# VH-VL binders against Coiled-coil-helix-coiled-coil-helix domain-containing protein 7 (CHCHD7): the designs that were tried, part 2

Target 1, 85 residues: Coiled-coil-helix-coiled-coil-helix domain-containing protein 7 (CHCHD7), of Homo sapiens (Human) (q9buk0)
Amino acid sequence: MPSVTQRLRDPDINPCLSESDASTRCLDENNYDRERCSTYFLRYKNCRRFWNSIVMQRRKNGVKPFMPTAAERDEILRAVGNMPY

## First folded at step 15 (VH-VL; from q6 with heavy chain D31N T57K)

Design t6
Fold by OpenDDE, look of step 16:
Structure t6 (fold): chain C 85 residues (1-85), chain A 120 residues (1-120), chain B 111 residues (1-111)
Amino acid sequence: as target 1 above (85 residues)
Amino acid sequence: EVQLVESGAEVKKPGSSVKVSCKASGGTFSNYAISWVRQAPGQGPEWMGMIIPIFGKAKYAQKFQGRVTITADDFAGTVYMELSSLRSEDTAMYYCARDDWSKWYYFDVWGKGTTVTVSS
Amino acid sequence: QSVLTQPPSVSAAPGQKVTISCSGSSSNIGNNYVSWYQQLPGTAPKLLIYDNNKRPSGIPDRFSGSKSGTSATLGITGLQTGDEANYYCGTWDRSLYAGVVFGGGTKLTVL
């Protein structure tokens, strides 16, 4: 079983890795002034919210894996027509 | 209504290490950072460091840099604080405290604390 | 010793008003939001005020906070015996080694 750190960095498990990295970079660059990173934080939260909703839908429909793979996520985003976050 | 449940009291010898756990009883740490704050007898609180579990990112106070390690298992809703090279001055109540990582730094939920006693 | 400076003690009679000051610098209170904590004997700190002057749910309006320059103030009106406790201010310090900092604490005695 992968470690917690590995799971967080797994693109098939974490659909918001880019947003997470952007948020942490912002924190580092701004000496942890969280207010200066609010835009990045919001993007990450919106990302999580969106993909959590997808996971819930897939759970209801019995579609596995419940979290879409990176490839599947690309297809979903294309179908939506734009990145919603 | 989330509570932070900390591990039991510890008695340690100088030079040893202690590892304290902090578990969220009613959820995960997805929206929160966990800080460790200790308080020596008769003294005020002292911030040791924090972790944002969902980012896997920890930050430590300079005083404890190199001697403290904060880790998280977000899926288990548990955060750990390990302090090494213990000395008598490390005798204190050790609290875990929660803050929203997307907001400013204020701790709205505290654990009940873990007493760590360092004595020869 | 503490980064933030508080008076060691304050006292007043029930029903009276007390204020507790918290003095810092530009790297902490001057540029950051201040929070206040109440600590009853034998208990963990409890959040009273956040973002300088906001009260969490469950905190009565007898407790108030303000900030000006590099100083913050906690106000307590209608003092009750149950308010006897230690009070701490806290904020983030943006110095070279950034981190959360606390005041040394103020012991409030209800006469």
Scores: ipSAE 0.848, ipTM 0.943, lowest interface PAE 0.6, mean pLDDT 94
Fold by ESMFold2, fold request of step 17:
Structure t6 (fold): chain C 85 residues (1-85), chain A 120 residues (1-120), chain B 111 residues (1-111)
Amino acid sequence: as target 1 above (85 residues)
Amino acid sequence: EVQLVESGAEVKKPGSSVKVSCKASGGTFSNYAISWVRQAPGQGPEWMGMIIPIFGKAKYAQKFQGRVTITADDFAGTVYMELSSLRSEDTAMYYCARDDWSKWYYFDVWGKGTTVTVSS
Amino acid sequence: QSVLTQPPSVSAAPGQKVTISCSGSSSNIGNNYVSWYQQLPGTAPKLLIYDNNKRPSGIPDRFSGSKSGTSATLGITGLQTGDEANYYCGTWDRSLYAGVVFGGGTKLTVL
C-alpha cells in the first residue's frame, strides 16, 4: 500500500496540494501563529469544498475516476473560467 | 459526540521507546489538529506536540524535540505518538486532544488517556 | 520560556464564589486567547472556557472567564461539591520555540 506521504503528495489524489503547501509554509514562517495564516486556510478550505462538489457530481453521474486526475482538473478549471478558490 | 480513543496502557523499561495511537470515532481528522499532552502524577498537563493530519505536518514542544515523533494516517483516522529513550520521569498519563487547526489553540475534545509506566 | 502561574489551591463553601488566577507574560497570555480546563478526580481534562470568556455548549453560566494584561481569571459562582477538581489555564506561547503552555493547576476544595 502506498505510504501516507506518497498519498498526501499525489496530485491525482490530493487536488489541494498547492493550497496545503501554502498553508503549512505560512505556519512555518510565522512560528505557527494561525491568525496570520487565515487567508491561506480559507483558500485551502475553498479548494477542498470545490473539488468535493465535483466529486459528488461525478459520483452521481457515474463518471470515473470520481476525483478527477490532475490533467482533468486543469481542464475543469479552464472551463470554469475564473479560479473558484 | 466525537470520542478519541488511545491505545492501551504500557509498561516499559528505561531506554526503550513507546508508541501510542489515537483514533477518532465516526470519521477522520480533516478539520482538526491532534496534540499529545501528558500529565505526570500530581502535575499539570504538559503539551508534547501536535500534528495536522491533512497537511502531514507536526510541531513539537522544545522539551521533547528529538525524542518525540508524531505521525498520522488521515486515511485511517489515526494519529501516533512515539517517545524514545524513556526514563522514569516519562511515567505519566498520555492524552490525545483535538483543536480546530484554523482557530486559536484550545482543546475541545480529550481522550480518556493511557498510562505509560517506565520502571526497571 | 515562561510558565503560567496559578495558586496551588483554593477553597470555599457550597453556594459561595471563587476566582482562580493565571499569570503569564506578553508572549503567552498577553497576546493570545486563554482557555480553562476542569479535571475531575480520575478523569481527563474538560474544556470549560475558550477564547478568554466563551463557554462551550453544556457549561453553565456560573463559570466565567476574563483576561486583563498578562493575567486571566476563572470565576465560579454557586459552588457545588461536584465542582471539586483541578483547574488549569492554557494558552499559546509565541516565543521562538512556540507551543501550548498550561498552568500548574489549582485544586478547588468545596468544604
Scores: ipSAE 0.728, ipTM 0.897, lowest interface PAE 0.9, mean pLDDT 90
Fold by ESMFold2, fold request of step 17:
Formats: C-alpha cells, sequence, structure tokens
Structure t6 (fold): chain C 85 residues (1-85), chain A 120 residues (1-120), chain B 111 residues (1-111)
C-alpha cells in the first residue's frame, strides 16, 4: 500500500492538491499565522465542497469511479467554464 | 461527543524513544489540526507541536525540534508522536488535543492523556 | 517554559467571585486571542473560554473572559466547590519561534 504522503499527493485521490499546496505555502511563508491565510483556506474548502458534490451525484447515478480522475476533472472544469472555487 | 484516545502508558529508559498514538472516536481529522501537549508533574501544559493531517504538514515547538516527529495516517484517523533521546525530564502526562486548522489556536477536545515515565 | 504569567494560587469561599490574571507580551496576548482551560484533579484540561471571551457549549455564563493590552482575565462568579481546579491561559505566540504557549497555571482552592 502506498505511503500516506504518496496518497496525499495522488491527484486521483486528492482533487484539491493545488489548493492544499497554496494553503501550506501560505502557512510556511507567514510562520503559521492562520489569519493571513484565510483566503487560501476558503478556496481549499470550496474546492472540497465542489468535488464532494460531484462525488455525491456520481454515486447516486452509479458512475465510477465516484471521485473523477484528474483527467475527468479537467474536462468537468472546462465544461463549467469559470472556476467554481 | 467526540473523544480522543491516546495509546497506553509507557516506561522507558534514558536514551530510548517512545511513540504514542492518538485516535478520534467515530471521526476524521479533515477539519482539524492535532497537537501534542505534555504536562510534567506539578507544571503547566507545554505544547510540543502539531500536524494538519489533510495537508500532511507538521510544525514543532523550537524546544523539541530534532527530537519530536509528528505523523498522521488520515485514512486510518490516527496521529502519532515520537520523542527520541529520552531524558528523565521527559517524564510527563502526554495529551493529544485538536483545534480547527482554519481558526485561532484553541483546543476544544483533549485526550485523556497517557503517562510516559523515563527512569534512570 | 511558560512565557505567560499567572498567580500560582487563589482562594475564595463558595458563592464568592474570583478573577485569575494572565500576563504576556505583544507577541502573544497583545495580538492574539486567548483561551482558558480548566483542569480538575486527575483529568485532562477542558476548554473553558476561547477567542478571549467566548464560551463553548456546556460552559455556564458564570465563567467569563476578558483581555486588555497584554493581559487576560478569567472571571468566576457564584463559586462552587466543584470549581476547585487548576486554570491555564493559552494563546499563540507570533515570535520567530512561533507556537502555542501556556501559563504555568493557577490553583483555585474553594474553602
Amino acid sequence: as target 1 above (85 residues)
Amino acid sequence: EVQLVESGAEVKKPGSSVKVSCKASGGTFSNYAISWVRQAPGQGPEWMGMIIPIFGKAKYAQKFQGRVTITADDFAGTVYMELSSLRSEDTAMYYCARDDWSKWYYFDVWGKGTTVTVSS
Amino acid sequence: QSVLTQPPSVSAAPGQKVTISCSGSSSNIGNNYVSWYQQLPGTAPKLLIYDNNKRPSGIPDRFSGSKSGTSATLGITGLQTGDEANYYCGTWDRSLYAGVVFGGGTKLTVL
């Protein structure tokens, strides 16, 4: 089984990898002053909310995998147009 | 009510290491950071460091830099703290405690604690 | 070690009021929110006050918190024998070695 670090970095498991990286960079650059990073945290949370809603719909419709692959997510985002998070 | 449960008490020799686990009852750590806080007899709490499991990101108190490692298996809902090069002054009650990683630092849930005894 | 200073003990009779002070600096209390914890004998700390003056669910309003400058205060009115405990303040310290810091604690004795 892959390490916890490998699983967290797997784009097919973590649909919000870019947003989590932005959040951790903000924490590092600001000596863990969370208040300075609230905008990045909100984007991460909105990203998770969006993809969780897609997972819920795919589970309802029996579409597998329930979490879209990285390639499928790119197509979904292109179809939506403006970035939803 | 959410509870945090640390692994059982340990008796260790100086120079050895200890690894303590922390698990949430019926839960995930996705909204939380997990800190390790120790308390020597008759003293106040002392923050050792924390991890944000969903980011895989740890920060350590300067006093413990190089001796403490905090890791998480978010898929198993477990956080670990390993303290190396143990000394008699490391004898204390060790707690895990959680806070919302997106808010100010305050610990809304604490584990019951586990004793680590370092006997020379 | 503790960078936040608390009196080592306070005492009062049931029904009285008591305050517990916590003194720090601009790098901690002065520019960050303060939390307070109650530790009953033989138990883990329990959150009593967060964000300087807010109570989590289940904490009665006879517990109060305030902050002025680099000092914070916990107030307890209607003192009960069950309030006999150690009380700790905690906050973030923004110094170069940023992290959570706690006071050394105040032992409250109910006579």
Scores: ipSAE 0.722, ipTM 0.895, lowest interface PAE 0.9, mean pLDDT 90
Fold by ESMFold2, fold request of step 17:
Structure t6 (fold): chain C 85 residues (1-85), chain A 120 residues (1-120), chain B 111 residues (1-111)
Amino acid sequence: as target 1 above (85 residues)
Amino acid sequence: EVQLVESGAEVKKPGSSVKVSCKASGGTFSNYAISWVRQAPGQGPEWMGMIIPIFGKAKYAQKFQGRVTITADDFAGTVYMELSSLRSEDTAMYYCARDDWSKWYYFDVWGKGTTVTVSS
Amino acid sequence: QSVLTQPPSVSAAPGQKVTISCSGSSSNIGNNYVSWYQQLPGTAPKLLIYDNNKRPSGIPDRFSGSKSGTSATLGITGLQTGDEANYYCGTWDRSLYAGVVFGGGTKLTVL
């Protein structure tokens, strides 16, 4: 089985990898002063909220996999036009 | 009621290592950082470090840098702390405690603690 | 040696009021939010006050917090024998090797 680290880094499982990387980079660069990173945290949370709503729609419609793959997510984002998070 | 549960008490010899775990009752740590805080008998709490399990990212207090490692399995809702090169001064109650990783550092839930005793 | 300084003990009779001080610096209390914890004998710490002056659900309003400059204060009115405990302040310290810091604690005796 893949390690916890490998699964956290899997783009097909983690739809918000770029946003989590931006948040952790902000923390490292600001010596874990969370107040300076609140904008990054909001983007991560909005990303998570958006993809959770897509998962809920796909579960309702019986579309598998419930979390879209990285390729499917690129198509969804292209179709919406403006970045939703 | 959310509970944090540490693994059982340990008695260790000087120079050895200890690894303790922390589990959340019925959940994962998606919104939380987990800190390890120790308290020697008759003394105040001492922060050792923390991890944000969803990011896989840890930060350590300077005093413990190089001796402590904090890891997480966010899918299993478990955090681990390993303290190496144990000394008698490491005898203490060890707590895991959680905070919201996106807010100011305050611990809203504490485990009941586990004793690590370092004795020759 | 604790980074945050608290008096070692305070005491008062039931029904009276006490304050517990917590003194720090601009790198911690002066620029960060303060929290307070109650530790009853033989138990884990419990959050009393967060964000300087806010109470979590279930904490009665006779517990209060405030902050001025580099000092914070926990206030307890209507003292009860069940309030006999150790009390700790905590906050973030923004110094080069930043982290969470706590006071050494104040033992409250209700007599």
Scores: ipSAE 0.711, ipTM 0.891, lowest interface PAE 0.9, mean pLDDT 90
Fold by OpenDDE, fold request of step 17:
Parts: structure tokens; sequence; C-alpha cells
Structure t6 (fold): chain C 85 residues (1-85), chain A 120 residues (1-120), chain B 111 residues (1-111)
């Protein structure tokens, strides 16, 4: 069974790895000045909100896996025209 | 109201390690960072470090670097603090406290604290 | 010992007003938001003020906070016996080893 850390880094279940990494990198580069990282934080939150909405929709429709695969996520993003966050 | 539930009191010998847990009663820490703040008898609070569970990223106070490890199980809504090489000076109440990781640093919810006593 | 400096004690009669000062430096109070905590005997700290002057839900308006330069002040009006507690200021320090710092605490006695 994968560790919690491994799960957080699993692209199959975490669609916001890039946003997470960008946020943490910002924190490191700015010595944890959160104000300077607000844009990254917002992007991450928007990412999570977006994909959570997709997961909820898929759950409602009985589509599995509930979290779209990486390939499916790409298709979804293309369908909406671009990255919405 | 969300509560932070900490593990029970610990009595340890010098040189040993202690691991304290902090569990959110309401679920995960998606929007929060968890800090560990200790308070020795008659003293003020002392920040030890924090973790942002959703990022899996921890930051430690310089004083405790190399001796403290903060980990998280976000799915279980639990954060852990392990302090090694215990000494008598580590005798204190150990609090976990949450803050919104996207906000400025202030702790709006505190655990009730875990007493750690280090004695030979 | 503490990075932030507070008076060790203050006292006043019920109904009166007290102020508690918190002195720091440019790396902490001077450039960051200050929070205040109340700690009743035998209990965990409780957030009173955040972002210099904002009150969390449930905190009465007789508690107030302000910041000027490298100092912060907690004001308590209409003192009640239940206000007898230790009060701590806290903030982020942007020093080389950045982290949360607290004041040494102020014991408020209601006469």
Amino acid sequence: as target 1 above (85 residues)
Amino acid sequence: EVQLVESGAEVKKPGSSVKVSCKASGGTFSNYAISWVRQAPGQGPEWMGMIIPIFGKAKYAQKFQGRVTITADDFAGTVYMELSSLRSEDTAMYYCARDDWSKWYYFDVWGKGTTVTVSS
Amino acid sequence: QSVLTQPPSVSAAPGQKVTISCSGSSSNIGNNYVSWYQQLPGTAPKLLIYDNNKRPSGIPDRFSGSKSGTSATLGITGLQTGDEANYYCGTWDRSLYAGVVFGGGTKLTVL
C-alpha cells in the first residue's frame, strides 16, 4: 500500500501536482512569505476545485475511475478549451 | 466546530524519542497547515515547525532541525510530531495548532495539548 | 528569551481598560501581521486577534488590536474577571531562519 506521500505524488489521483509543486517552490524561494505566493495558492485551489467538480460529476454518473486518468484529464481540458485555472 | 485531538500524555527517558499525534475531528487538512507549538512550565509558546499536509511539505524551526520530524496523513486527518534525543528541557506541553496555509500566520484552532515529561 | 517583548504583567479593576504591548523588529512585527492569544489557566491558547486588528467569530469587540511600526498593542475594555489570563502576541519572522515567533506573555490580573 502506498504511503500518504506517495499518494499525494500519484498523478493518477492528484491532478494538481504541478500547482502543488509550484506553490511549494514559491514558499521555498520566498522563505515562506505566503503573500508572495498567493497567485500560486489560488491556482492550486482552483485546480482542486475544478477536478473535484469533475470527480463529483463522474460519481453522479457512475463513471470510473472517479478521478480521471491523466489521459482523460487532457481530453477534458481540451474539451473546455484550455486549462481553466 | 472542528477540534484538534491530540494523543495522550507521555513520560520518556532522556535520549529516547516521543511521537505525538494530532487528529482533526472534522476530516482532512486540505486548507490548513498544522504547527507544533510547545510550552514549558511557566514559559511562553515556542514554535517548533509546521506541515502543510496537502503539499506534504514541512518546515522546522532552526532550533529543532535535525531533531524533530513532522509528518502527515491527510487522508486520515492526522499529523504527527516526533522529537528525538529527548532531554529534560523538552518537558513541556505540546500543542498542535492549525492555520490556513493560504493566509497569514495565525492559529485559530488549538489542540488541548500533550504533556511530555522527560525524566530519568 | 522571547523574540517579541511583552510586559510581564498588567492589572486593572473590573470595567476598566488595559493595553498590552508587544515589541519586535522589522523582520517580524514590522513587516508581518500580528496575532494575539488568550490563555486561561490550564488551557490551550485561544485566538483573540489576527491580522493586527481582526477579531475571530465569538470574540467580543471589547478586544482590539493595533500595530504601528515594530510594535503591536492589544486593548481590552470593560475588563471582566474572566479576562484574567496570560496573553501572547505572535507573528511570522522573516529572518534567515524564518518561523513563527511569540512574545513572552503578559499576565493580566483583574483586581
Scores: ipSAE 0.861, ipTM 0.947, lowest interface PAE 0.5, mean pLDDT 94
Fold by OpenDDE, fold request of step 17:
Structure t6 (fold): chain C 85 residues (1-85), chain A 120 residues (1-120), chain B 111 residues (1-111)
Amino acid sequence: as target 1 above (85 residues)
Amino acid sequence: EVQLVESGAEVKKPGSSVKVSCKASGGTFSNYAISWVRQAPGQGPEWMGMIIPIFGKAKYAQKFQGRVTITADDFAGTVYMELSSLRSEDTAMYYCARDDWSKWYYFDVWGKGTTVTVSS
Amino acid sequence: QSVLTQPPSVSAAPGQKVTISCSGSSSNIGNNYVSWYQQLPGTAPKLLIYDNNKRPSGIPDRFSGSKSGTSATLGITGLQTGDEANYYCGTWDRSLYAGVVFGGGTKLTVL
C-alpha cells in the first residue's frame, strides 16, 4: 500500500508537484526562511486554486475523474494558453 | 473553529519510545504546518520540530535530531510525534501547534497537550 | 537557559499598565517577527500578538506589541484579574540550526 507521502507524489492526484518541489527546495536552500520563499509559495497556492476550480467545475458537470489526469491537465493548460500560475 | 485534538497521557520507562498524535477536527492541514512544542514542569515552551503535511517535509530542532520523528497523514488530518530513547528529563507536556506555512512563524491554534511521564 | 530573555515576573494593580520585555539577538528578534503567548494556569498557550504588533481576532486592544532592535515588548493596559498568567515571546532563529525559539516566560501577578 502506498504511503501518504507517496500519494502526495502521485501525478494523477497532485497537479502541483512541480510547485510543491520548488517550494520545498526553497525552504531547504534558505534554511526555512519563509520570507525568501514567498514567490514559490504563491505559485503553489495559485496552482492549487486553479486546479481546485477545475475540479469544482467537473463535479458540477458530473465529469470523472474530478481531478483531471496528467494528460487531460496538459490539454487544459494548452487550451487556456499554457500555465496560468 | 478548528481544534487540535491530542492523544491521551503516557507513562513510559527510560529507554522506551512514545508516539503522540494530533488530529485537526476541521479536516486536513493543506494550509498549515504542525509543530511539536513541549513544556517541562515550571519551564518555558521548547520547540521540537515541525512538519508541513502537504509537502511531506519535516524539520527538527538540533537538540532532538535523531531521536524525534514527525509524520503526517494528511488524509486523516493527523500528525504524529515519536520520541525515542526516553529519559527522565523528557517528562513534560507535549503540545501540537498550528501555523500557516506560507506566513511567518506564529502558532494560532494549540492542542490541549499530552502529558508524558518518564520514570523508573 | 532560554534563547530569548524575559523578566521572571511582573506585577501591578487592576487598571494599571504593565510591560513585559523580551530580549534576543540579531539572528532571532533582530531580523524576524515576534509573537506573544498567554498561558493561563493549567491551560495551553494562547496567541496574543503576532508579527510584532498584530492582534488575532478575539484579543482586546488592551494587549499590544512592539519591537525595536533585538528586543520586543508586550504591553497590557487596563489590567484585569483574569490577566494573571505566564507570558512567552517567540520567534524564529536564523542560526545555523534554525528553529522556533521562546522566552523563559514572565509570570504576571495582579495585586
Scores: ipSAE 0.861, ipTM 0.948, lowest interface PAE 0.5, mean pLDDT 94

Design t6
Fold by ESMFold2, look of step 15:
Structure t6 (fold): chain C 85 residues (1-85), chain A 120 residues (1-120), chain B 111 residues (1-111)
Amino acid sequence: as target 1 above (85 residues)
Amino acid sequence: EVQLVESGAEVKKPGSSVKVSCKASGGTFSNYAISWVRQAPGQGPEWMGMIIPIFGKAKYAQKFQGRVTITADDFAGTVYMELSSLRSEDTAMYYCARDDWSKWYYFDVWGKGTTVTVSS
Amino acid sequence: QSVLTQPPSVSAAPGQKVTISCSGSSSNIGNNYVSWYQQLPGTAPKLLIYDNNKRPSGIPDRFSGSKSGTSATLGITGLQTGDEANYYCGTWDRSLYAGVVFGGGTKLTVL
């Protein structure tokens, strides 16, 4: 039932909300010149890569929800120590 | 083999609007931007705008700002284009086409196109 | 008028070669990568060349692309009757009204 906008803004569904906001702001500020935003795009892609790997591991282990909640993600990031993206 | 499929042909009256959908076979648009490109009879392609579904962000060509709206449901793998205040000059073939949203603008996959005819 | 200028038509006999030019400006061709599309009669455009001179898988090497300054060129050798089509260049334009721009097209006739 939730709209596409509500799902995109839900931190429990979108683990890379900050990175997507940075990417879209860069596009708006640079009149959609993608070359000027490549660093932001890379950070977003690395964020998705990291959380996709966590989802895959949780599926293998039967841990639900498969996408960790925002609180669970904070714990995972603290345990990793260094920001992975 | 990815295929883009537009919704069926439309015949419309001047002053009305049309909404066309574009769906990818076998996937979502997570790595892609989707553009709408039209081609009037005997003319070259004309870019109308694009959306990056995972960001929910659209950009429109100046000519179409105020008349075109491009939306997406990236979870359903569907993009929509609505063109309002239709005129006879809007009679054309309408294509959706994809590119990698993080790279240079070139379209590696095009839909088959759908005709919009505007007549009294 | 199209932002990118192409000759309206070109023709040659089977087995010959042709080139198709595409002329723009520093805001488009001069500072952005060029792509080329083939449109066979009754079909959607198909990507022939990307990043100025690269061929997607399945495009024979008798199709080539190049760019110099604010102009791009599509080359086609060993012409076949099946090459009879419209050809379009495309690129990004970085001007105030930024967006994708195309040429008006070149009709290739194989005689």
Scores: ipSAE 0.713, ipTM 0.890, lowest interface PAE 0.9, mean pLDDT 90
Fold by OpenDDE, look of step 15:
Structure t6 (fold): chain C 85 residues (1-85), chain A 120 residues (1-120), chain B 111 residues (1-111)
Amino acid sequence: as target 1 above (85 residues)
Amino acid sequence: EVQLVESGAEVKKPGSSVKVSCKASGGTFSNYAISWVRQAPGQGPEWMGMIIPIFGKAKYAQKFQGRVTITADDFAGTVYMELSSLRSEDTAMYYCARDDWSKWYYFDVWGKGTTVTVSS
Amino acid sequence: QSVLTQPPSVSAAPGQKVTISCSGSSSNIGNNYVSWYQQLPGTAPKLLIYDNNKRPSGIPDRFSGSKSGTSATLGITGLQTGDEANYYCGTWDRSLYAGVVFGGGTKLTVL
């Protein structure tokens, strides 16, 4: 069983790893001044909202894996025509 | 209504360590950061540090740096605070409190507190 | 000893108005939002005001907050006996060792 930290860092489970890293890097660079990191936070939140909606849709339709693979995520984003976050 | 449920009271000897848990009822900490704030008898609250479970990032107050460790199991909706090298002045009520990590540092929900008593 | 300075106590009769001051510096109150907490005896702190002057749901409009410069003020009108408690201000400090800081607290006595 992977650790919590490992799960958070697993790109197969966390589709927003890049946005997460950008947010945490911003916090570190700005000594946790959240005001300066609002743009990064919004992008992360939008990322999570988007992929959560996809997961819910796939669950409803019985499509597995519920979280799309990295390749599938690329296809989904391509189909949308632009990155939604 | 979300509640923060903390572990039970602790009685410790000087030099030992204590680990207190804080569990969110009915959910995870995905949208929140969890801070630990202690309050010695007759004194005001003192911030010890915080963690953003979804990022796995913790920040500590300088006073406790090297002596406190805050960890999280977001999937279990639980945050932990471990304080080592306990001394009598560590006797206090220890609260966990949440704030929205994407907003500012105000705590809208508090645990009921965990009493930690350090005595020989 | 606390980073933020509050008067140790204030008192007034029921129905009266009281104000509680919170003094800081440019690194904290001067550049950050202030929150206020009420702590009844034997209970955990309760959020009263956030972002200087906003009230959470369930907090009556008798409670108000303001900020000017490096100081913040909590106002309580129509004082009730149930308002007798300790009140704390809090904010983020952007100093070298950044973190949440609280005031020393003000004990409000309803006469």
Scores: ipSAE 0.826, ipTM 0.936, lowest interface PAE 0.6, mean pLDDT 94

